# Ledger of designs, part 41: VHH binders against UDP-D-glucose 4,6-dehydratase (TGDS)

Target 1, 355 residues: UDP-D-glucose 4,6-dehydratase (TGDS), of Bos taurus (Bovine) (a6qlw2)
Amino acid sequence: MSVAGRAESLGPPDSFAKRVLVTGGAGFIASHMIVSLVEDYPNYMIINLDKLDYCASLKNLETISNKQNYKFIQGDICDSHFVKLLFETEKIDIVLHFAAQTHVDLSFVRAFEFTYVNVYGTHVLVSAAHEARVEKFIYVSTDEVYGGSLDKEFDESSPKQPTNPYASSKAAAECFVQSYWEQYKFPVVITRSSNVYGPHQYPEKVIPKFISLLQHNRKCCIHGTGLQTRNFLYATDVVEAFLTVLKKGKPGEIYNIGTNFEMSVLQLAKELIQLIKETNSESEMENWVDYVDDRPTNDMRYPMKSEKIHGLGWRPKVPWKEGIKKTIEWYRENFHNWKNAEKALEPFPVQPPFV
Short names: E, the ipSAE of ESMFold2; O, the ipSAE of OpenDDE; V2, 0.75 times the mean of E and O plus 0.25 times the DockQ between their complexes.

## First folded at step 24 (VHH; framework vhh_8cml_1)

Design bc2 (from bb5 with V62D A64V; at its last look DockQ between E and O 0.66; V2 from the best seeds 0.00; counts 0 for: pae E 5.3 > 2, unsure alone 62.0 < 65)
Fold by OpenDDE, look of step 24:
Structure bc2 (fold): chain B 355 residues (1-355), chain A 124 residues (1-124)
Amino acid sequence: as target 1 above (355 residues)
Amino acid sequence: EVQLVESGGGLVQPGGSLRLSCAASGRTFSRYFMGWFRQAPGQEREFVALISYSGGNTYYSDSVKGRFTISRDNAKNTVYLQMNSLKPEDTGVYFCATDYWGKVWYKSKSYDYWGQGTQVTVSS
């Protein structure tokens, strides 16, 4: 007996099954998320909220910009009146909260801005979502909330011990989000991901910065020794993780999104030099590396356990060799998608910690 | 190819001190970070200490922190491990290691070049 799945008659063109708000959608990971949602869920209205800061680009969304189930709204999550009105008018069912200040180096200089955007902005958003009776609220956090470790792997029950203003702001925002679950049983889910790489990332982060520097015949600028390691996930894999959490994630739960693939910044630089400059000579590779002073605080690594999300059926799929080649190729053509991309290539001025 | 030769191992009483040396071949010693590993009988090789190219940064395992000091002399192409307050648990073969790529530095598999090792025995 062939269960003919009743094609539910697409009601009038204005009736979507669900309305999903994605904040920070003109950014990096969120843009991939939006593209995926718009393409794979034609019955969902995807609403992109972004303030279009320096690291945002609508070019990241060019492939779906004309889709009927996509809407862009320029706005600031820190504007409580605007956010309230947004929820009232757009009838949001699901929230994916990506909007944040994310540049760690900048967080040392502009820490209060990070607090304002990441903590106050998140609080405004989750409050409005709660009032609007949103069915699911996903907060996108970071592995950095655990702090650094050399040998200990962190699970979702590990205490938050952030070591920089960015991580601190993300951790604080988690507390506000979690409080809505505790107090109201508002259906929040928190994710903590490793480093993500791929197309659409503003070239201030290590991978896009190194790629872009090398492609412009400039040297990679390594902070400190470059021996700090990061776990890198390709953008499509992390999107799949978010989709998994959206579908199967339990309210009130935290999910680590990690990978066993780990690389030092030094190794990263050398591998990129090898790929982009097409050299295997150690002497030649050294010509493309400069060392600068380290960050005020720089954790050596962020090891995480991801068994919880594995239990939901998610695994990273894209190998490093494949993902990085795709990334390199994308930046060759798309570096100028941002108005001030060249500014991102400059060394970040290490200001002495304000005593 | 880099060759590494360890020396300075021996028998010492608990609480005693030893200084290990590792001589490296080649003219590019200053371009390599240097590490020490150790292997006790029946155990896996474990990270002990690492020193950066210029010697400006050092890293230690938790088990040796505060007791061991890694240093280097680039003019002599040599790395040292000063071991103080030695314990029986410090007994093992100590290996010098280096890697060009600077991979996951606390993992032995990340290193391309190894010495033959020098035996350190801490016993009463």
Scores: ipSAE 0.500, ipTM 0.812, lowest interface PAE 1.0, mean pLDDT 91
Fold by ESMFold2, look of step 24:
Structure bc2 (fold): chain B 355 residues (1-355), chain A 124 residues (1-124)
Amino acid sequence: as target 1 above (355 residues)
Amino acid sequence: EVQLVESGGGLVQPGGSLRLSCAASGRTFSRYFMGWFRQAPGQEREFVALISYSGGNTYYSDSVKGRFTISRDNAKNTVYLQMNSLKPEDTGVYFCATDYWGKVWYKSKSYDYWGQGTQVTVSS
């Protein structure tokens, strides 16, 4: 029953205080955000928009799927007619835009698909949100828009210099989003995050892929040196960052969401072998690594400073030891969260997009 | 258990060239990435260049990019650093280094195996 003193809690479900659209909500990061919003904001209607591509799973939302303040709508942000109708009918107040194509290696093969989804889809969405006079629009971007560096750490004022089609599409989408602030003062906020890990990540990405390979008694496949180094942020820390930006973020601003924790692919493989195969024998650990043919060259590092969001009171708090153990346990029980999870363990396709 | 021995250092005029070698012995050389670091007097060791185990990938610090070339010959268990267009700022002791698991590769403290170093002096 409703709590006395709140008028919005007395009506039927359509009297919610705010209506929040989360795009890509059956995906990795956005599903954690939806769970948190549904649980923490029972007076907000949380609307999950997802087209349900191969990386998505509605199982990510099972624990809250029957809540009265949660609604799933299947649709494609690239369908401008559908998106316009959605904003006309759902009375959306806040947009959290997570939907994107995100796999860097795939972006070299399917570059036009990345442009279509990430740039055109974002432009459709921000245009419709502006026309509907949405009160806040948060665009989820990536540290890869800065380009790689060995020595320089990027802050939010650093120029974008993307070096691959994925990063280029995100950078271009940022330009469209920011132009609505510059021209109309439409209240957008952009976030740029480090690599995220945790439950719900489709196991084509390095952390869940290595976990899944090792749990199926297969070797970790290393491309090139394996010295590509990334900063890894646990999923619940990044959800806390988005909640902080939602509550305290200033319109027109960009916020880096990062961590000083970094490791190479080889160091990651070593630690996962130690944890999953329960060995410290160096000769045994070396037998769990296999070197394969290289992919197109990528940046070695994306160093980033996060002082602006620290000023809002957020810092990462989940240590790697804790976060990775929880992640390993989740994949042990949930590898079949996606129908074709075994495809993630296969070699990455390298064919041109026209084949 | 991995031994690294640098050679090829010396005195050279600005604009000159040197070729450093790093001979490796012990564990299978072709399983190791290899790096070069340098240390000027009173300074910390700084990253210079890196090469993958196959030789297919190389990385350079910004201060040497375009002037230095790292290469390897796995049949001879040797890594080379060709240093062209040398400047006085390149003066220092040059070390080759490796680590099998590739901790933070641009930080000298992350490397477990080091050579003794070879002196390079660029002076007119």
Scores: ipSAE 0.128, ipTM 0.599, lowest interface PAE 5.3, mean pLDDT 86
ESMFold2 (binder alone), look of step 24: mean pLDDT 78; pTM 0.799

Design bc3 (from bb5 with S52T V62D A64V T98A; at its last read DockQ between E and O 0.62; V2 from the best seeds 0.00; counts 0 for: pae E 5.8 > 2)
Fold by ESMFold2, fold request of step 25:
Structure bc3 (fold): chain B 355 residues (1-355), chain A 124 residues (1-124)
Amino acid sequence: as target 1 above (355 residues)
Amino acid sequence: EVQLVESGGGLVQPGGSLRLSCAASGRTFSRYFMGWFRQAPGQEREFVALITYSGGNTYYSDSVKGRFTISRDNAKNTVYLQMNSLKPEDTGVYFCAADYWGKVWYKSKSYDYWGQGTQVTVSS
């Protein structure tokens, strides 16, 4: 991104050097991106498009909600007429597309809704962005599109082999986005990130769920062996990765955004018990875990290489011990960030999803 | 103190079978994940198999899946590896290992306790 030399010479709405649409901006990762963009790029107008489902909260944007370079628009990316009108009226230069249905277990029950939102919604958005001659379109995907592996790490050239409807919908959406590069040289970039953790994550996901359960004196429930393992990136590290890709990413390219840090569900639970209940006793830790030997829910791991984005100068900087401490503190003070957050503490028939 | 002692290694012909044992002493490992790793000369230790604390759930590397079976007897504090249809590529020193935390179990660095190893040689 260049610094505009005459941003103040443009009146609202065109007084800004660039206009950036962020879809899903009231959600988890995208809200951190919006806060960073609004604070660090006062000459850019940041437009938050969100339909405000149960995982979203406008409280995620409170610190910047009154800034002159921030605008919220409530809407649905699946409404093609609305999306077309949005691009005609808001003069969008850059699209950061985060909006998605992300709950893996729900994707087995509501598979067609995931297809509709993630695939059709993305297709509507990229088509409208292309017609409006948007100068850059970043699609936020997931390492789950590769499928699981125990012994091989995926690079960006590895085939997609998704194993669940959520990952399949993201992989299919990538195909639509990539086709606009192949057909028209429309400047798309795809990112595939490891799982992200930090403030603003709705507490149905495993990290915030376990934190919130323990803070309410309830046990962590481990379904199956608990050996399912994920790589976790702290939210501010992933925002820096998106900024790096926005500035230096090449059109048509895919960038893995990963970390070598891995943790199983069971290790996560035991570390959170140790931190929140302040115990090192194995016997006391076992009192905070319920084991349920029922069914596998997801792949064992999603290992990937991130050499491409390392070549752009990005690496994760926040160590797990620092990031998880900040996350624990945030949920202690912000559990009610969502209406009826207590629903996230209700017993779940399968392991809470990672994202 | 805590010891893991492997036994049952030896020389076998291709297609043969061996049964390895790992006897634990000095601590009860019934609450631990138990694994087998192997090391050929000039190579790093590689994951072979894992058996979970929570029951008879087992995991295998792709190179041994369908040929090897891990099991445990918590009353005897012992872990076994039944190796069938052995190949020359299976040659190496076999180690048992133990981990309480459920760490990244396919990585050798996740395990806090290790045996000294037992040699398995598969040759014509």
Scores: ipSAE 0.214, ipTM 0.663, lowest interface PAE 4.4, mean pLDDT 87
Fold by OpenDDE, fold request of step 25:
Structure bc3 (fold): chain B 355 residues (1-355), chain A 124 residues (1-124)
Amino acid sequence: as target 1 above (355 residues)
Amino acid sequence: EVQLVESGGGLVQPGGSLRLSCAASGRTFSRYFMGWFRQAPGQEREFVALITYSGGNTYYSDSVKGRFTISRDNAKNTVYLQMNSLKPEDTGVYFCAADYWGKVWYKSKSYDYWGQGTQVTVSS
């Protein structure tokens, strides 16, 4: 007797105060956002749209998968017909747009795919949202749109000067989103965040990759000298920033989401080696590091000012020592949440630099 | 513990040249990033130049780029700063610094070991 699980009839769309579409919800930051929204806003219907690409995992949403105010829809933002139908049927009030190709290394090889997904897909989505008269559209961008700088900190008025295909695609998508504000006064908000770390991230980015390599008794692969620095925010802090922008962000405005915590890739590797391998020996630490060729373009730093969002009452709260320990522990247990996670651990590029 | 000793400072006319040297103690010199900082009277210590372990990469502040050259000889446990086209604004105490971790390399707080410094004076 096949217990046909009664799909509990989701109450009529009118039973919820708001209907929120989150794109890329089976990904990293978006999955945390969905979990937070579902748990903290029971009167909101949360619709997760994800195409379930290689870096997506529904396990990131396992804790809320059976909630009445949560719905998963598999689909592609680049399918204009599908997206239009989605807005017509789901009666969306708010859009949080996280869906994107994000791996910078891949963007050098698959640049046109990044353009297609990040630019064309965003254009399709914002157009459909405008037609559907959505109340608020939040586009999630990156600090990389400013380009690299050693001395100058960028604010929200600084010009976009991207230096890689990923950043270029995100910057181009911003132009489309902003144009809807300029032309139609459609209520868009753009966020630009620093690097984010924490649970649920596919292990191709520097922090989850290094953690996973070390936990599998493999060496960290450092691009170039490893002296490039990044600012790192913990995932929950970034979610709080998005919630702040959702509540208090002004239409037509851009908000930087940054932190003063800065670390080089090399220092990151060494600190992770100390934590995971439980060693303070310099000689031993060197045994866990390999150097590979640098990226075609690798900016040394992305400094940002975040005074604007601070004015809304947001500050990062989670200290590095706490956040990184939680992250390390999570990957120890959850690395296999992705079927192809081991492929992410391969070096890019493969040729070792003569350091 | 790594000890650093600077030498080569002195008085020079504008447009002149100086070569600073920094000798490091110990056998692990090649494991350290080596940097030069300077401090003018009444000012904060500022980054001048950095060189990586093997000497394959160098970094400079904008104020000295094209005029100064950092180099190292790992066999001699020594880092050098060739300073050309010196200006009065280059006057200050020059410090050698060493970092194992490769931290935020343009910040003085990132370096674990420091020399006592050598005075460089460019006459007006």
Scores: ipSAE 0.610, ipTM 0.853, lowest interface PAE 0.8, mean pLDDT 92
ESMFold2, look of step 24: ipSAE 0.193; ipTM 0.681
ESMFold2 (binder alone), look of step 24: mean pLDDT 81; pTM 0.830
OpenDDE, look of step 24: ipSAE 0.479; ipTM 0.801
ESMFold2, fold request of step 25: ipSAE 0.064, 0.047; ipTM 0.593, 0.589
ESMFold2 (binder alone), fold request of step 25: mean pLDDT 80, 81, 81; pTM 0.824, 0.828, 0.832
OpenDDE, fold request of step 25: ipSAE 0.588, 0.586; ipTM 0.844, 0.842
ESMFold2, last read: ipSAE 0.119, 0.122, 0.123; ipTM 0.632, 0.637, 0.642
ESMFold2 (binder alone), last read: mean pLDDT 81, 81, 81; pTM 0.835, 0.829, 0.834
OpenDDE, last read: ipSAE 0.589, 0.579, 0.602; ipTM 0.845, 0.841, 0.850

Design bc4 (from bb5 with T98A Y100F; at its last read DockQ between E and O 0.40; V2 from the best seeds 0.00; counts 0 for: pae E 4.0 > 2)
Fold by OpenDDE, last read:
Structure bc4 (fold): chain B 355 residues (1-355), chain A 124 residues (1-124)
Amino acid sequence: as target 1 above (355 residues)
Amino acid sequence: EVQLVESGGGLVQPGGSLRLSCAASGRTFSRYFMGWFRQAPGQEREFVALISYSGGNTYYSVSAKGRFTISRDNAKNTVYLQMNSLKPEDTGVYFCAADFWGKVWYKSKSYDYWGQGTQVTVSS
């Protein structure tokens, strides 16, 4: 008498409450966003779309790679057919659009690539999202769309006046995204953030580059005087800002994500030298700095107001001293997470302005 | 430690000119950004001008731009402020400041060393 074991009917596949598409998720900020979403929202399916460019690393997502509520899809946002199919098959409810070319220096040399990826790609994505009736579309922009200012702080109503091809591409993409709100009342939200620092960033940007140079006993290369200042937010604070906007952000609105913490490139270099080389000697610090020609256009400051997002209950929390130490420690162990990371440490060739 | 000593202040008529000097002590003068600040009575100290290590780059406040010129002589460990077309609103104590770190240049808290200041009075 063969006891036929009753195959317990596997209950209906546990339907996720929401499906969230995050583009550029193998990058810097987006990887932190994905990790946070996967860990903190187990009832959400998180779909990572990334083309895996030179600055991307799946190692950034290693901690959540095996989670049931995480899916990675390799693809290009500039492929309109692929993107359309993605929305049809994955039943996306929310989009967080981080995917972009972001290296300002590179944008001077490869401006059309930036236009293609940041503008055309964004247009493809927002169009597909609209067609798929996505509930919320968050476009991640930059404070650089305002242009440089010495005295005036920019708010969300300030005109866009970008001064470099990267900022121009991001600004143009905003126009497309905003147009879907204006024309269709498609629920878009635009964010404009200050500079972000922390783990998972490809070492071509100033902070990870300087850290990595110093850790490899190389000098920091300062463009011009190094007196240009940036406002720096730690990665986890920025993620919290995005979560705040996701939850409380109003459709059709723009939110600046800034900080009052401002630092010059030169000060940054010297502070990193102090921390990494463990020296307080001014003479010794100078040994770790080289000066190179300035960028063709280098804005001195990007002052930005963030009162609007403060009204939603967000503020930066991580102090510089804490965040930078964590960042330094991470790069000691993770510099080689990218293929050819050493190439990022080379000086960017200053091409003469194309007359 | 860098010691700074200002000189050249005084009474001048509107439209007049003054040249301020700031002498720095020590052998490391060329390692510092040098700045000028001013403080009017009852007001906060405000940025006037900054000069880079080599003197190749200068920055000015909106009020100083076009009228004031900052310069330096590293061989003499001295920074200068040539002030032309002086106005009554330019009246105040002018301070020399030094910054090694290259901090936010328009903020007084960015500078590690300060002089005692020199009085500039623009009056008819």
Scores: ipSAE 0.730, ipTM 0.899, lowest interface PAE 0.7, mean pLDDT 93
Fold by ESMFold2, look of step 24:
Structure bc4 (fold): chain B 355 residues (1-355), chain A 124 residues (1-124)
Amino acid sequence: as target 1 above (355 residues)
Amino acid sequence: EVQLVESGGGLVQPGGSLRLSCAASGRTFSRYFMGWFRQAPGQEREFVALISYSGGNTYYSVSAKGRFTISRDNAKNTVYLQMNSLKPEDTGVYFCAADFWGKVWYKSKSYDYWGQGTQVTVSS
C-alpha cells in the first residue's frame, strides 16, 4: 500500500494550480467571493456557474470579468447531464456551492420550487462532484436551519428545527451533503451563516430594500411588529470566513459563521432613516415608517455561537458604522444593476399562478 | 408629544386583582408600542409587559406571565394591565411607557415617553 504524495518533478504543463467552481457566482455573497479569489489567487482558475435568475447580475463581477483566471458558464445545477459534462470538461478541484433559492416570503408560495432547486440541485451537484473526486466541497447553508429562540444560542451540535420552507430546503440539502461524508468520506464542509449585508444584494431583502426605499423618498414598510432581530455580517467578513474554512476547515465538519452584532428591524429602520435622510428629529423619523400588518409572530431571534470558526482564527472585523456606510453609497450608484430593480421595492413580489 | 396618565392603583390583599389603565393623548396612539414597568422602593424600573401597536402581539416578564394581561383599545387611546393573583413582591409604582422604535425594548432607558406612575400595594 503506497502512501506516496505527488511526484512534482515531472508532469504535463498547466497554467493554473487549482480550478474552483463557484455556483451562484453572479449573486450576492458568491460574487464577493469570486472577486476576492480572482484578484488574490491569479494562479487559480475561478469558474462562475450561474443560471442568471432575477437576483443575479453579471455587473457584480464587472471589475474582474476580463481577467485570464476567470470564466463564466451559464447553466442550471438541476440539469444532471449538464453538471456531469461540466465536471468532465473543467477539471474542477474545489466546489463552493452558493446557488439557491433564498427569499423566505417566496418560499411560502413557491415551496416546491425551493425543494427542486435547493434539495435536488444540491444533490445533483454533490453527486457529480464526488464522482469527479473533487478535493473539497463547501455547502453554504444558513442559521435559519436551527429555528428561532429567545434564550438559547445555537452551536453546530444543536438540532435543526426549521420553521419555513426555505430553511427546510436548506436543512434537507445539508442532509444529502453530509451523507456523502458519512458513506464515502467525501470531503464536504457545511457553513451556516448569519444574515449577510453589503453591496451586490438584490434589494428585496430588508437592508437594501429600506436603503432603496428611503433613497427613492418612500417609507420603510414594517411587517409584523418589527421587533424581530437578526445578526448582520458584512460581505467582506463573510468572504474571509469562507477563505478560512477553505484553508483550515476539516472534512465532515459544520461551521457557524456568526456575529454578536444584533439589530431589530425597527432599529435598522431608525438607523437608515438617520443616515439617509440626515435627520435626528424624532417626529420626522417616525413619518418615514409605515406598518403593513401586525399579525402574531414567532421566531424572534436566531442567536448563534461561532466558537469553532473562532478557533480557526476568524472573527468579524468590519464595524456596522463602516459597513452600512459603504452599502448605502453602493446602492446610491448601483440600484439599476438589475433590470427591474423597482419591483424589489414592492411589499411582496408577484407570485406565479399555481396549477 | 405623547402624554401618558396611569390610574387604577391601590391597596389589595395577596391573591387579589387590580386593573391599571393608561390614557394616552397627543400623537397617534396606534403607532406606538405600549409597555408597563414597575419600580419597588430603592430599585430600578423593571419590565412587566409590552403590547404591539395594533395589539396583535404581547410580551411579558417571567414574573408577570400567566398572571397579568396587557391589552389596548386604540379607539380610546388606552392601554390596560389586568393583574391577577397579586403577590407582595408585585408592590411598587407602575409606569406606563410608549416607544415608537424597538431598540432594547426590555430596558427602561430606551422608552421615549413615561407616565407619572400609579402605586400598587399588595399587603402581607
Scores: ipSAE 0.235, ipTM 0.663, lowest interface PAE 3.8, mean pLDDT 85
ESMFold2 (binder alone), look of step 24: mean pLDDT 81; pTM 0.827
OpenDDE, look of step 24: ipSAE 0.600; ipTM 0.845
ESMFold2, fold request of step 25: ipSAE 0.116, 0.163, 0.116; ipTM 0.560, 0.614, 0.577
ESMFold2 (binder alone), fold request of step 25: mean pLDDT 81, 81, 81; pTM 0.833, 0.831, 0.831
OpenDDE, fold request of step 25: ipSAE 0.719, 0.712, 0.718; ipTM 0.894, 0.893, 0.893
ESMFold2, last read: ipSAE 0.143, 0.013, 0.209; ipTM 0.571, 0.456, 0.631
ESMFold2 (binder alone), last read: mean pLDDT 81, 81, 81; pTM 0.831, 0.828, 0.834
OpenDDE, last read: ipSAE 0.715, 0.728; ipTM 0.892, 0.897

